# Designs tried in a protein design chat: VH-VL binders against Jerky protein homolog-like (JRKL). Part 1

No score or structure here was measured in a lab: all are predicted.

Target 1, 218 residues: Jerky protein homolog-like (JRKL), of Homo sapiens (Human) (q9y4a0r168to385)
Amino acid sequence: LQPEQIYNADETGLFWKCLPSRISVIKGKCTVPGHKSIEERVTIMCCANATGLHKLKLCVVGKAKKPRSFKSTDTLNLPVSYFSQKGAWMDLSIFRQWFDKIFVPQVREYLRSKGLQEKAVLLLDNSPTHPNENVLRSDDGQIFAKYLPPNVASLIQPSDQGVIATMKRNYRAGLLQNNLEEGNDLKSFWKKLTLLDALYEIAMAWNLVKPVTISRAW
Structure headers, positions and changes below count from the first letter of each chain, unless a header shows other numbers; antibody chains are not in Kabat numbers.
ipSAE, averaged over its two directions, is called F for ESMFold2-Fast, E for ESMFold2 and O for OpenDDE. V2 adds 0.75 times the mean of E and O to 0.25 times the DockQ between the complexes of E and O.
[cut] marks letters that were taken out.
The coordinates of atoms that the task and the answers printed are left out; those that the model quotes come from them. Centres of patches stay.

## First folded at step 9 (VH-VL; framework fv_patritumab)

Design a1 (from w02 with heavy chain S30D)
Fold by ESMFold2-Fast, scan of step 9:
Order: structure tokens, then C-alpha cells, then sequence
Structure a1 (fold): chain C 218 residues (1-218), chain A 120 residues (1-120), chain B 113 residues (1-113)
């Protein structure tokens, strides 16, 4: 397979209201002075090919089934693919839906646009949240997932090279820039920040991860 | 087995604030959304709003300026406050458990209802 | 808001006969990503809270008699009681949970003829 046909996906948790210097994190909760402890967490999955030139839209799993901040936005027009789950964790059903409805169609379209055979492999760690390898396969069998053994995964997974860390750094920088531009103090900004605002910021943070950063991780 | 017990003052004068509380017994509190739904005498059902264990709330736009729903997870309780009541707020008020898969809620367990009468 | 309209407002059915209640939403409540209809049906007896009968348009709640069935997709839904019993005299409501605010139909009163 060419590098364009080799993909990797990794999951991470994000406390979307937390900044280290001004917000205390107590037992996994984000706390702002004068506020009750709030669990402001989502799960993010980022996926890209080995060249870094094809980055898929982020998959985000949140607690809220349909956040109020989404009311004026069609889910098809969100900057991310949003799913809800009671604990904001990736589960087998959501991963399979993402693979079938998002990953396979988008990879097929990308490869077709490049004049490449519509054949690809998605390299995954052996996480409990990932379905059995046999069910993560396109109808024609050409696009499929393969689980890496734990010892091999530690050596070749791109996200281990800091791609996720770079994205999170970009996210925090973007939030700070918006706070400065609005002229609000940090505490006021955090009180007003909605999940929709965070989704736009994390999508921009992902888009700012350069192809070279991803390809160098391979 | 899940049981919802609700209580609060049932007689109010116009301009007062309605306050109702619902306590959940049995089952999981943290895995569901919790709603308040009302029904004026002889009329249909109107959803007021819902809350999740995190304190995240969604309100019916028709009531958004007057409604506050809060949660006390240590007691498995959630409460409704509706300010500036009028005769139009006279209704039976129900608390209910919202089950969901991705988004939305259907209501599988309901409290007994509390009749709230607003009169002068 | 999504408006829910039921028909008829009331119906009288003889014991043992079929009762059919219709519900129409002002926009589709079918979610393409999971292929589910976000529609529920409730039964309300006088002086009692509503009781869930059907969710996901056609899934019967545990403990609900099999004479109750739901059907339909998108904007048009039906609740059917195959053989009306005396205890089925009640008001029935449909509810969409595709979008907030969640909305209910105006109700259909079922009475014995």
C-alpha cells in the first residue's frame, strides 16, 4: 500500500474548559474559582494518512446528547463528527458507525481524487473501545482495520510522536487568543464558553497540525 | 426498580416562584437526563426542561427566561424553579427520567405529579 | 419547533375491535446516521402520569401488552391497539425527541363504543 493508503486513528480525552495556570483540576474535574466542580470533558479521535495530507474531520464524543449550543447548527455543518455517550467515552457502536459512515466514504473519495486504488488500511491499537477486526471492513473488503500488537503499537503509532499534544497546544493557544481579542478576563471567558465554541476551536487546532508533523511521526 | 418521589408547595399567588423537588430511588441517577413536564388541567403535555448530572441544562424556549433546573447529585435529587408565575402556569407538574442513545429523550419513569394552582 | 399533530382527537371503539391513532410531525424525526425514528407513544389514564408504551417508533416498552404496536417512519406514525380492552380507555400522546424542545401531540381520547 502507498503511504496515502495507510491511516492511523488515536483517541484522547480533552477537558475543553481547562487551562493549567488559572484552573485547578480536582479528581479529573475542571474547577474555576467561585464555581462548583464541572466535568467538562469530551473524547476526541483524530485520523490521518501517513503523508499527513489527508486529515479526517475530528470525531468527538460528548456527554450531552444534543447540546443546546447546537440548536442553530445542523449536525452536518458542525466542524466535527459529533456523537453522544453517557460517559463521553468512545464505545463499540460509535466506533463502528464512524468507520462505516465517515472513515470508509471519506478515504474512498480521497483516494479516488488522487487516482489511487480505493484500498486502505486503518492501523489501530488493541483498545476495548475498538470493535472486532473482522467487522471493520468495507463491503468490497478493500478498506479495513488492522490491530497492532501492544509492543508494535508503541513503536509505530504516529500519535506517540506528539501529534495529539500539538493539537491540544493549538487548542489552548486558540482559546487564549480569542479571550484576548474579546477583552474579557479569563474567568468571564470560561463562564461564557460553550461546547460549540470549543468544537470550532479544536477543529481549527487540528487543521493547524502540519502534514510534516504527521508524516514525521511515521 | 426505579421510583421518582416529588414534592413542593402547590398553592401560589401571581408573581411568586414555584419550587419543586424530585428524588430518585433505585437504579442509576448518573446515566440519565432528568426532565420536568407539565400538564394544565384538561390539556396536553408541555416539556419544561432537562438536566444532566454535570449541571448541564436544556430549557423549552417558551419558558427559558423564567425556569431554572438544578441537580444535587449527592442526594440523587433535581429541582425546578419557575419565577413570576401567572394563572397560565396552573398545571400538574411531573418529574421524569429521560432515556437516550445519542440524543433526545423519551420518558420511561414518571413521578406521581404535583398539582400547582396559581390564583389570587 | 417540531409540531406534532394527532388524528383523530377522539375515537370510540367496541371492545375487541382494532383502534388506530395517527401522529404526524412537521418535519422528519428519522436520523439518517442511526436509521432510527425519534418518536415515542404514551398512555395516560385519568389521574395518573403518562406511561411509556412505545419508543423508537416501534419498540414496545417492557411490560406493555403485545396488542399495542407502533409503525411508521419519517413524518407519519401510527399506534395500533389490535383488540381493545376496557383498561385501554385512556388518552394517548405521541412525542418527538429528535430536537429540543421535545413536543407532544395534542392527544387522542379512546373510549368504548
Amino acid sequence: as target 1 above (218 residues)
Amino acid sequence: QVQLQQWGAGLLKPSETLSLTCAVYGGSFDDYYWSWIRQPPGKGLEWIGEIYRSGETYYNPSLKSRVTISVETSKNQFSLKLSSVTAADTAVYYCARGDYEYFGSYFDYWGRGTLVTVSS
Amino acid sequence: DIEMTQSPDSLAVSLGERATINCRSSQSVLYSSDNKNYLAWYQQNPGQPPKLLIYWASTRESGVPDRFSGSGSGTDFTLTISSLQAEDVAVYYCQQYYDTPYTFGQGTKVEIK
Scores: ipSAE 0.000, ipTM 0.477, lowest interface PAE 13.2, mean pLDDT 82

Design a2 (from w02 with heavy chain S30K)
Fold by ESMFold2-Fast, scan of step 9:
Structure a2 (fold): chain C 218 residues (1-218), chain A 120 residues (1-120), chain B 113 residues (1-113)
Amino acid sequence: as target 1 above (218 residues)
Amino acid sequence: QVQLQQWGAGLLKPSETLSLTCAVYGGSFKDYYWSWIRQPPGKGLEWIGEIYRSGETYYNPSLKSRVTISVETSKNQFSLKLSSVTAADTAVYYCARGDYEYFGSYFDYWGRGTLVTVSS
Amino acid sequence: DIEMTQSPDSLAVSLGERATINCRSSQSVLYSSDNKNYLAWYQQNPGQPPKLLIYWASTRESGVPDRFSGSGSGTDFTLTISSLQAEDVAVYYCQQYYDTPYTFGQGTKVEIK
């Protein structure tokens, strides 16, 4: 298989409603003020091929089925693929749905556009939230998932090697820039930040991750 | 075990605002949507609206111009206000817990109901 | 809006006999990605709030007797009481939760013959 045909997907948690600060941006940390009780969390899954030239739209799992900020926005037009789950965790159903409805069709279209054989492997860790690899396979069997043994996963999973950290850094920097441009204080900005705002910033943060950053992580 | 306790005024005159509150005990408030559902005497059930802990609301379009649902997460309470009431708003009003997935909620726990009568 | 229609409006069944209530939705409430029907059934006794019996069209709520079962998919659903007991005299409602506004059937009154 060519590098274009080899994909990796990794999951991470993000507290999207955190106050950006210049110090936290520099150190890659997030600080929440005195309103800790309303901390909001999502699960993000980023997926890209080994060249870094094909980055899939982020998969985001949030707690709310259709947050207030979404009520006038068609979910099909979101900058991410959004799923809801009570704990904001990836589960077997959501992962399989993402694989069948999003991953397989988009990889097939990408490979076709490059004149490559429509065959690909998705390399995954052996997480309880991932379905049996036998069910993560396209109808023709050409696009399929493979679970990495724990001893091999630590050597091969590129997103664990800094891609996710770069994306999160980009997210925090984007929030700080938006707050500065609008002339808002940090407290009022934080109170006004919606999940929809965060999804646009997260998508921008992912788009800013350079192909070379992804390919070098392999 | 989950218990929903509801309260509010039961007798209103036309044009007044109905105000009801529901308090949740014995269960998680943060992992559910919270709904108001009404039932006119001898009639079926009508969903009014729902709220999530964030304050996000969805309302029945037939009532949207008159309905406000609010939440006080720190108290595990949510409230209904229905403005400009008429005799057609006479009903038993229930609060209910919505267990949810992608497209909506089914209701596993209900309050006892509050009879609201609108008469001149 | 999704309209829910139940049949019959009322049903008289002898004790120990089978009761069946039908519910029809104006559009499919089956979500193809999770293969679940977003359909619930409730029992309401006079002076009481509704009680959840069935969700996902066929999943029985904890504590609900085995004689209650739900079936169907897409637009056509059935609630079955295999052996009617005296305490089953009530009004039964179906509810779709595939889309807002959530909508209920008009209700089916079950009485002893």
Scores: ipSAE 0.006, ipTM 0.483, lowest interface PAE 12.9, mean pLDDT 82

Design a3 (from w02 with heavy chain S30T)
Fold by ESMFold2-Fast, scan of step 9:
Structure a3 (fold): chain C 218 residues (1-218), chain A 120 residues (1-120), chain B 113 residues (1-113)
Amino acid sequence: as target 1 above (218 residues)
Amino acid sequence: QVQLQQWGAGLLKPSETLSLTCAVYGGSFTDYYWSWIRQPPGKGLEWIGEIYRSGETYYNPSLKSRVTISVETSKNQFSLKLSSVTAADTAVYYCARGDYEYFGSYFDYWGRGTLVTVSS
Amino acid sequence: DIEMTQSPDSLAVSLGERATINCRSSQSVLYSSDNKNYLAWYQQNPGQPPKLLIYWASTRESGVPDRFSGSGSGTDFTLTISSLQAEDVAVYYCQQYYDTPYTFGQGTKVEIK
């Protein structure tokens, strides 16, 4: 398989409603007033090919089926692929739905656009939220998932997840920039920030991750 | 000690809008969901809806077209509006604090209840 | 919606004897990811709001006497009062919080025999 045909997906939690500061942007931290709540947390899944040139639309799992901030927005017009799950965690059903409805069709379209054979592998860690690899396969068997062997996974450093860290840094920087552009104080900004605002901001943060950052992680 | 104090109009005519308010004293407002639950005389409990400090709401589908819950975080208050009332809306209405870890809510503190009577 | 059904509708028990109330959900309220049952029990005295007794099917709320216990998993749950006291005469409700809308059982009235 060519590098264009080799994909990786990683999941992370994001506390999206936090107070931005220049220090939190630099140090990769966010401040949250009071206790963190589940509705302030989502699960983000990033997926890209080995070249970094094909980044899939972010998969976001939130608690609410239709958050209040989505009231006037069609799900099809969201900057992310949104799924709802009671705890805002990735589960076997959502992962399977994302694979079948989002990953396989978008990978086929991309490979077709590049004149490449519509054959691809999705490399995954062996997480409880990931279905058996036998069920993560396209109808024609050409696009499929493979779990990394434990001996290979043991060689991967936590720092190799720099793509996730870069995206989160970009998210925090974007929140700070939005607060500055709006001219709001920090309290007013925090009160006004909606999940929909956060979804647009995290989508921009993902788009700002450069192909070389992704390709170096391989 | 957490206390929930509730108030609002108790006597309504059919087609009017019910309006109730709940104020929270002595505890954290920001870390909980806040619910309205009603109980018709001699009947069981029916959950109406919940709200979080962000303004995100979840409503019972049976009441969704008529119900609005709002929050005033600066006052530690949340309110219920139920439009187009009928005799079937006659009940004791409770505000309640929803405690949670992941999702869903069980109710550890309740207001005293407000009897709402809908009659011509 | 998840339907909650209690049995019996009413129960008469002598002072000092065991009282057992059952609650059945139409769908499992056990969440596999955290292995918790999203089930609570309440006590309601006439003219008063409900009072939380048990949450997570078996965790006793602070200040609730140890004669109250909850058990069960999935769809079948039990509230037990090991030695009925006069103050325990009340209506008891189970509640699922696994999915919205949250739903309650129809109630079980506990009386002295």
Scores: ipSAE 0.000, ipTM 0.448, lowest interface PAE 14.6, mean pLDDT 81

Design a4 (from w02 with heavy chain D31E)
Fold by ESMFold2-Fast, scan of step 9:
Structure a4 (fold): chain C 218 residues (1-218), chain A 120 residues (1-120), chain B 113 residues (1-113)
Amino acid sequence: as target 1 above (218 residues)
Amino acid sequence: QVQLQQWGAGLLKPSETLSLTCAVYGGSFSEYYWSWIRQPPGKGLEWIGEIYRSGETYYNPSLKSRVTISVETSKNQFSLKLSSVTAADTAVYYCARGDYEYFGSYFDYWGRGTLVTVSS
Amino acid sequence: DIEMTQSPDSLAVSLGERATINCRSSQSVLYSSDNKNYLAWYQQNPGQPPKLLIYWASTRESGVPDRFSGSGSGTDFTLTISSLQAEDVAVYYCQQYYDTPYTFGQGTKVEIK
């Protein structure tokens, strides 16, 4: 398998309503105002190949099935692949749906566009929210998931904390820049920030993660 | 045992501003969207708009230029203002609870209604 | 806007007989990602606010008698009253909540023959 055919996916929580300041952005931190962290939190899953040249559309799990901020948006035109779950956590059903409907088709299209065989492996850690690896296979068996043993995962981490940390820094910096461009005070901006706004911002933050940052994590 | 109590002016002259308030008792306020819906005498229902505790609003486009919905979360109250009224705005006005968790804004609790008459 | 059309405008049914009300949307109110229909039904008695009967096209609201049932998917929906009782004389409305503005059918008046 070439590096283009080797993928890794990693999950993280994101408090999408954070109040960035110049100081918090510089230090890679954000302040979450108020006590409603569950309503302000989503699960993000990042997936890319070993070259870092193919970054899949982010998978986002939120609480609401059809968030009100999405009302006028075609779901096919969202900057992310959105799923819902009561606690905004990844679960077995969502992971399997993402693998079958998003991962396999997008990887196949990418490899075909590069003139490579439509063969790929998705390397995953062993999480309770991930289905058995025997279930995560394309119908032709050529694209499949493989769970890394815990001892191997500690030595080899294709998608490390650096990639996710970089994406989150980009997200916070983008929120600050957006607030400055609109000329609103931080409190007014925070009050008006919708989940849809956050999804566009996190998608941009993911796109700004450089291929070299991803490839060095392998 | 959720109850919505509404009040406001029932008689208006053309060009005036309608102002109605709805107070919520006996249930959670913060977890729902709150709507205004009107019904002209003998006619059907028209959704006016909704508000969440954050102040986030969605309005019927046909009324958007004249409608303002506001919320006072500390009192479990929300209010409707409709400017530049005409005889066409004569209707019974209802406040109602929309269930945000089920993404529906189907309306499971309604206020009793306030008849608003616009006449010269 | 999604337009909701009910049929018939009025319906006269004998006590104990079946009443059927239809509702059609100008666009699908089925959300493919969750496979749910964003449609509700209400009953309105004279001088009262509407009362929720059915949501998600077929889920009966707590306290609503089992003679009321909802069916359909996509653009065509039906409210059925299996055995009409005197207290069921009312105007019935369908409502879509798939998109804003939320829209209602024009209403169907149910009365006893």
Scores: ipSAE 0.000, ipTM 0.441, lowest interface PAE 15.6, mean pLDDT 81

Design a5 (from w02 with heavy chain Y32F)
Fold by ESMFold2-Fast, scan of step 9:
Structure a5 (fold): chain C 218 residues (1-218), chain A 120 residues (1-120), chain B 113 residues (1-113)
Amino acid sequence: as target 1 above (218 residues)
Amino acid sequence: QVQLQQWGAGLLKPSETLSLTCAVYGGSFSDFYWSWIRQPPGKGLEWIGEIYRSGETYYNPSLKSRVTISVETSKNQFSLKLSSVTAADTAVYYCARGDYEYFGSYFDYWGRGTLVTVSS
Amino acid sequence: DIEMTQSPDSLAVSLGERATINCRSSQSVLYSSDNKNYLAWYQQNPGQPPKLLIYWASTRESGVPDRFSGSGSGTDFTLTISSLQAEDVAVYYCQQYYDTPYTFGQGTKVEIK
């Protein structure tokens, strides 16, 4: 398989209302000096090919089925693929839906656009939230998932951590920039920030991750 | 069973600030929106605003310039401040629980109500 | 804002007879994407907070007697009490939660004839 046909996906938690600079995380809560603890989290899944030139739309798992901030927004036009789960955690059903409805079609379209054979492998770590690998296959068998042994996954994870760290840094920088543009103090910014705002910001943060940053993780 | 207990000032003079607090017992605090709703004597219900654990708020536009709702998640409490009160703010004030899964709230549990009288 | 109008303002019904209360919204509270009507009904006894009876226009809240039923869709809704009991003497309110600000009807008083 060419590097364009080799994909990796990683999950991370994001406390989307936690800002950097003097923030301490205590038992899932963030405290900013002079302000009360604020906590709100989602699960983010990043997926890209080995070249870093194809980054898939982020998969985001939140708690609410229809968040209030989504009221007038067409979910088909969200900057991310949004799913809901009571604990905002990835589960077997959501992972399989993402694989079948998002990953396989988008990978096919990308490979077709590059004149490459529509064959790809998705490399994953072993996780209770990931379905059995024999279930994660396209109908024609050409696009499929493969689980990495724990010793191999741990060897790759340090590099993948760099991609996630870069994305989160971009997210925090974007939030700070938005706060400056609004002319609001930090307290007003926290009050104003909605999940929809966070989704646009994290999508922008992912888009700002350079292909070379992703390719170096391999 | 969920219990909402509310307290605060009952008698105010015009121009003062109303301050009420609601504490939630016996159920999940974090998975709901929390609202304040008022009822002037002999009249209907008026929604004031709602807050989620994160501090995210939605206010009735008619009251937005005077109202602030805050949340203290570590205590399972949320509070209402309404500034510059007049006789028109005389009402029974209720705290209530709203659904978080959809973009709107119906209210399945209510506090007992606090009568607030604004008089000179 | 979405305006909620109830009719009648009051009605007197004999024990055991049917009571019907109507509620109209100034615009539809049916959300096409989930096919749900964002409408609730409440009962309020004197000196007490409102009590939820029905949500999603027709779903009865746990513990509410089956003589209470909700119907309707879009802009026109009905609360029916099939066989009025003495304890049902109260003021009834409809509420839309389709959009903020959430708004209530003006109330309908139900009295024994």
Scores: ipSAE 0.437, ipTM 0.764, lowest interface PAE 2.9, mean pLDDT 87

Design a6 (from w02 with heavy chain Y32H)
Fold by ESMFold2-Fast, scan of step 9:
Structure a6 (fold): chain C 218 residues (1-218), chain A 120 residues (1-120), chain B 113 residues (1-113)
Amino acid sequence: as target 1 above (218 residues)
Amino acid sequence: QVQLQQWGAGLLKPSETLSLTCAVYGGSFSDHYWSWIRQPPGKGLEWIGEIYRSGETYYNPSLKSRVTISVETSKNQFSLKLSSVTAADTAVYYCARGDYEYFGSYFDYWGRGTLVTVSS
Amino acid sequence: DIEMTQSPDSLAVSLGERATINCRSSQSVLYSSDNKNYLAWYQQNPGQPPKLLIYWASTRESGVPDRFSGSGSGTDFTLTISSLQAEDVAVYYCQQYYDTPYTFGQGTKVEIK
């Protein structure tokens, strides 16, 4: 398989409603006032090929099936692939749907556009939220998932963490820039920040992750 | 297994405020959206609005200026207030449970309905 | 708002024969991210609340007889009763839940011929 045909996906939690500051951006962390609310958390899944030239649209799992901030937005035009789940956690059904309906078609289109054989592997850790390996396979068997053994997965883990850390840093920097443009009133900014705003910011943060950052992670 | 029991005033005069309450028994209250839906006699169904345990609400734009839905999570109850009623608000009012898994709600459990008559 | 239109307004079918009800949405209720149609069907008997029959356009609710089936995608949907029984005399409603406000069709009254 060529590097264009090798994909990796990782999940992370994000507390999207946080107070941005210069210090939190520098430290690579997001400040949350007082306590964290479950309603302020989402699960994000990042997926890209080994070259970093194909980054899939982020998969986001939120708690609300119809967040108030979405009511004026066409769901087809969201900057992410959004799913809802009671705890905002990935589950077997959502992962299988993402694989079949989003991953496989988008990978085929990308490989076809590059004149490459429509054959690919998705490398995953063995998470309880990931379906059995045998069901994550395209109809023709050419696009499939493979779970990494724990000791092999550890060889990639630090690099995958680097990509996710970069995306989260970009997210915080974007929130900080918006806060500065609003005149540094942190309380007003925090009150105005909606889930939809956060989805646009995290999608932009993912887009800002350079191909070289992803390719060097391999 | 899940039961929705509803109550409130059935007879109103024009300009008054309609107030209905729905209590949920037997199922998980916190994991669902809860809706009010009405049906004028002999006519079809009109969705009024929905609420989640957090107090987050979505209202039908046609009724938004007059409608308030509130939730009392500790009692597994939610309530409808519709202000400035007219004869056009005469209908059977239902509370209903919305599914949570994705965008939107379909309704798998319904209350018995409360007939509200607005007459001068 | 998404408008839901049913056809016909009323339908008379002989006992044991197939009944077909159509529902059309003014815009697609198919969501590309999960590839699901946000469409449900309800049965309402006089004096009773509606009862859920079908959700996700084709998934039958638990306890609903297998003679009821849903089909269609995008903007055009069908509810089929393969062999009409006396207890199926009711008004049937489709509902979209793709966007708020959630909207219902005007209803189709099914009667025995």
Scores: ipSAE 0.005, ipTM 0.455, lowest interface PAE 14.6, mean pLDDT 82

Design a7 (from w02 with heavy chain Y33F)
Fold by ESMFold2-Fast, scan of step 9:
Order: C-alpha cells, then sequence, then structure tokens
Structure a7 (fold): chain C 218 residues (1-218), chain A 120 residues (1-120), chain B 113 residues (1-113)
C-alpha cells in the first residue's frame, strides 16, 4: 500500500473549557480562582494518512445527545463528527459507526480524487476494549482496520503524542487569541464559551497541524 | 443480575498498605464507572474514588496521595490500594457501580463490604 | 466540597404513619443544562450495604415500593415514606453527585415507635 492508503487514528481527552496553564482540572471540570466548577471534557479522535495530506474531520464524543448550543446548527454543518456517550468516552459502538459512516466513505473519496485504488488500512494501537477486527472492514474488504501488537514497534506505529500535543496547543492559543481580541476578562470569556464554540476552535486547531508534523510521526 | 464480589486483607497495622479487589459478574463492565466507598463503624459514608475501563481515575482529595485504584478490564476487576494506614482508616470498604446519564455517579449495585481494622 | 446535612438525626414513627427526612446541600446540585438535580437516596439495614432508593432527586429505582418518594430541587430535598412498614426500619442517606468528591449526608435513623 502507498503512504496515502495507510491511516492511523488516535484518541485523546480534551478539557475544552480549561486553560491548563491557569487552572486545575477535576473530573472533566476545571476550577479557576473565583469559580467552583467550570466544565467539561470530550474525547477527540484524530485520523490522517501517512503523508499527512489527508486529515479526516475530527471525531468528538461529548456527554449530551443534543447540546443546547447546537440548537440552531444543522448537524451536517458541524466542523466535527459529533457523537454522544454518557461518560464522553469512545466506545465500540461509536468507533464502528465512525468507521462505517465516516472513515470508509471519506477515504474512498480522497483516494478516488488522487487517482489511487480505493484500498486502505487503518492502523490502531492495541486496546483492551477493541472489537473483533473482522467487523472493521468495508463491504468489499478493501478498507479495513488492524490493531498493532504492543511489541511491534519495529513496524510503523504512527501513534504520535506530538501531533496531539500540537493540536491541543493550537486549541489553547486560539481560545486565548479570541479572549484577547474581544477584550473579555476571564469570567466573561468562560461564561460565554459554548461547546459549539469549542468545536469550531478544535477543528481549526486540527487544520493548523502541518502535513510534515504528521508524516514525521511515521 | 449484576453481582460485585470483593476480597482482601481484614487486619492491618499502622503504616501498612490496604489492598482490596472487586470482581464484577452478570452485567456490562465497560459502560460504568467503578467506585470504592468506606464507612467507619457507627459513622456515615465516604467516597474514596472511581475508575473507568480506560484506567482514568478520580480520587477524594481528603485521602491525599495515599489512594491508587486500578482496573483489569479483561477480568472485569478493579482494585484499591490505600497506603500509610492509621486507626482512622478502620471501616467497612464497599465497591460499587456508578450509573449515570452525564457526569455524576449514583450507586445502583454494591459489594457486600469488607471490614478493615487497623490496630497496633 | 459540597456538604450534605440531614434532619432529623433520628425519627420514631408508628406503623402506617408518614415519615419525612430532609437533606440540604451547601451548594445547588441542579444542573441548568439538563435541568436535573444530582441527588440520590439510599436505605441501609444493619450489616448490609446501602441500597439505592431514589436518583435524580425524584426517580424511583426499579423494585423500590411506591410508598417511597423523593422531592425538592436545588439545595433542599425530602425523602417521604407515605406509610411506614416494619421493613423500612433502617438508616437513610442522601448523596450528591453533582461534583467530586461525591458526598453523603450524616444519615437519619428511622425506628418504629
Amino acid sequence: as target 1 above (218 residues)
Amino acid sequence: QVQLQQWGAGLLKPSETLSLTCAVYGGSFSDYFWSWIRQPPGKGLEWIGEIYRSGETYYNPSLKSRVTISVETSKNQFSLKLSSVTAADTAVYYCARGDYEYFGSYFDYWGRGTLVTVSS
Amino acid sequence: DIEMTQSPDSLAVSLGERATINCRSSQSVLYSSDNKNYLAWYQQNPGQPPKLLIYWASTRESGVPDRFSGSGSGTDFTLTISSLQAEDVAVYYCQQYYDTPYTFGQGTKVEIK
């Protein structure tokens, strides 16, 4: 398979209403001087091919099935693929839905646009809760997932905390810039920040991760 | 029916480490948080901490850095270690399932409890 | 921490009479986004673990008799047993799960007169 046909997905938690350099975080909530509890945590999954030139729309798992901040927003127009789970954790059902409804179609479209065969592998870190790998396969068998054993470091293991760290850094910088540009104090900023605002910021943060940063992780 | 079976040492000397394990049978392990809660004789309930299948933990700050909760998802088990015990740690220790819709946990299934006595 | 205070500490009620237990939180446990009160009630018999009776302040757990009911919102909550039965002699605890650490009331002992 060409590098364009080799993908990796990695999960991370994000405290979307927190600035780690200024606040303490307790169970998906942040405490800030003057506030007793400021929410909230989501799970983010980043997926890209080995060249870094195809970054999939971020998958975000939040707690609420229909967050109030989405009231006026068409789900199709969200900057991320949003799923809900009561603990805001990725689970087998959400992973399979993302694979079938988002990963496979987007990979096919990308490979077709580049004149490549619609064949791809999704490389995943081994997980104690991973599903039977046979269920993570397209109907024609051409696009499928493989879980890498923990001791197969001599083969490509494209899980890269540097990519995720860069994205999170971009997210925090974006929030700080918005706060500075509006002239809001910290209390006003936190009070106004919605989950929808955070989803736009994290999508921008992901888009700002350079292809070279991703390709070097392979 | 969900059953929680717990086991571990019942008698400790001051400064030793308490170690308890809880195994879950008959229901989903992966969709819940799992907690440890204690009750000193004749007193009320104190939440110790919780763990999720990922290994992510949340602890009661009052227990300082003495608490470690770990999980073995392949066995549907989770465990509590409490270091540097004193007589104040004498209590019945319960494991419990945290059920929730959003971010908080209430406890719908409990283990039977393990009496831990700390004495010189 | 959110402090939970119950009243009374003990209560003696005749069979068939109404028993009322109050629970007060030091901070609101009502979450505005879902409009739910993060409050539960438990029953504990001697030598047994606590048993869940009520969650979300007023939702009765499956298998719990309808004589048990929960009410209240924000900081003030009540557990009512409409007609006390002999099996209801126990200690009752409220619990908030709005924030960690989760905290419990000190308990209310219900006895038959």
Scores: ipSAE 0.000, ipTM 0.433, lowest interface PAE 14.8, mean pLDDT 81

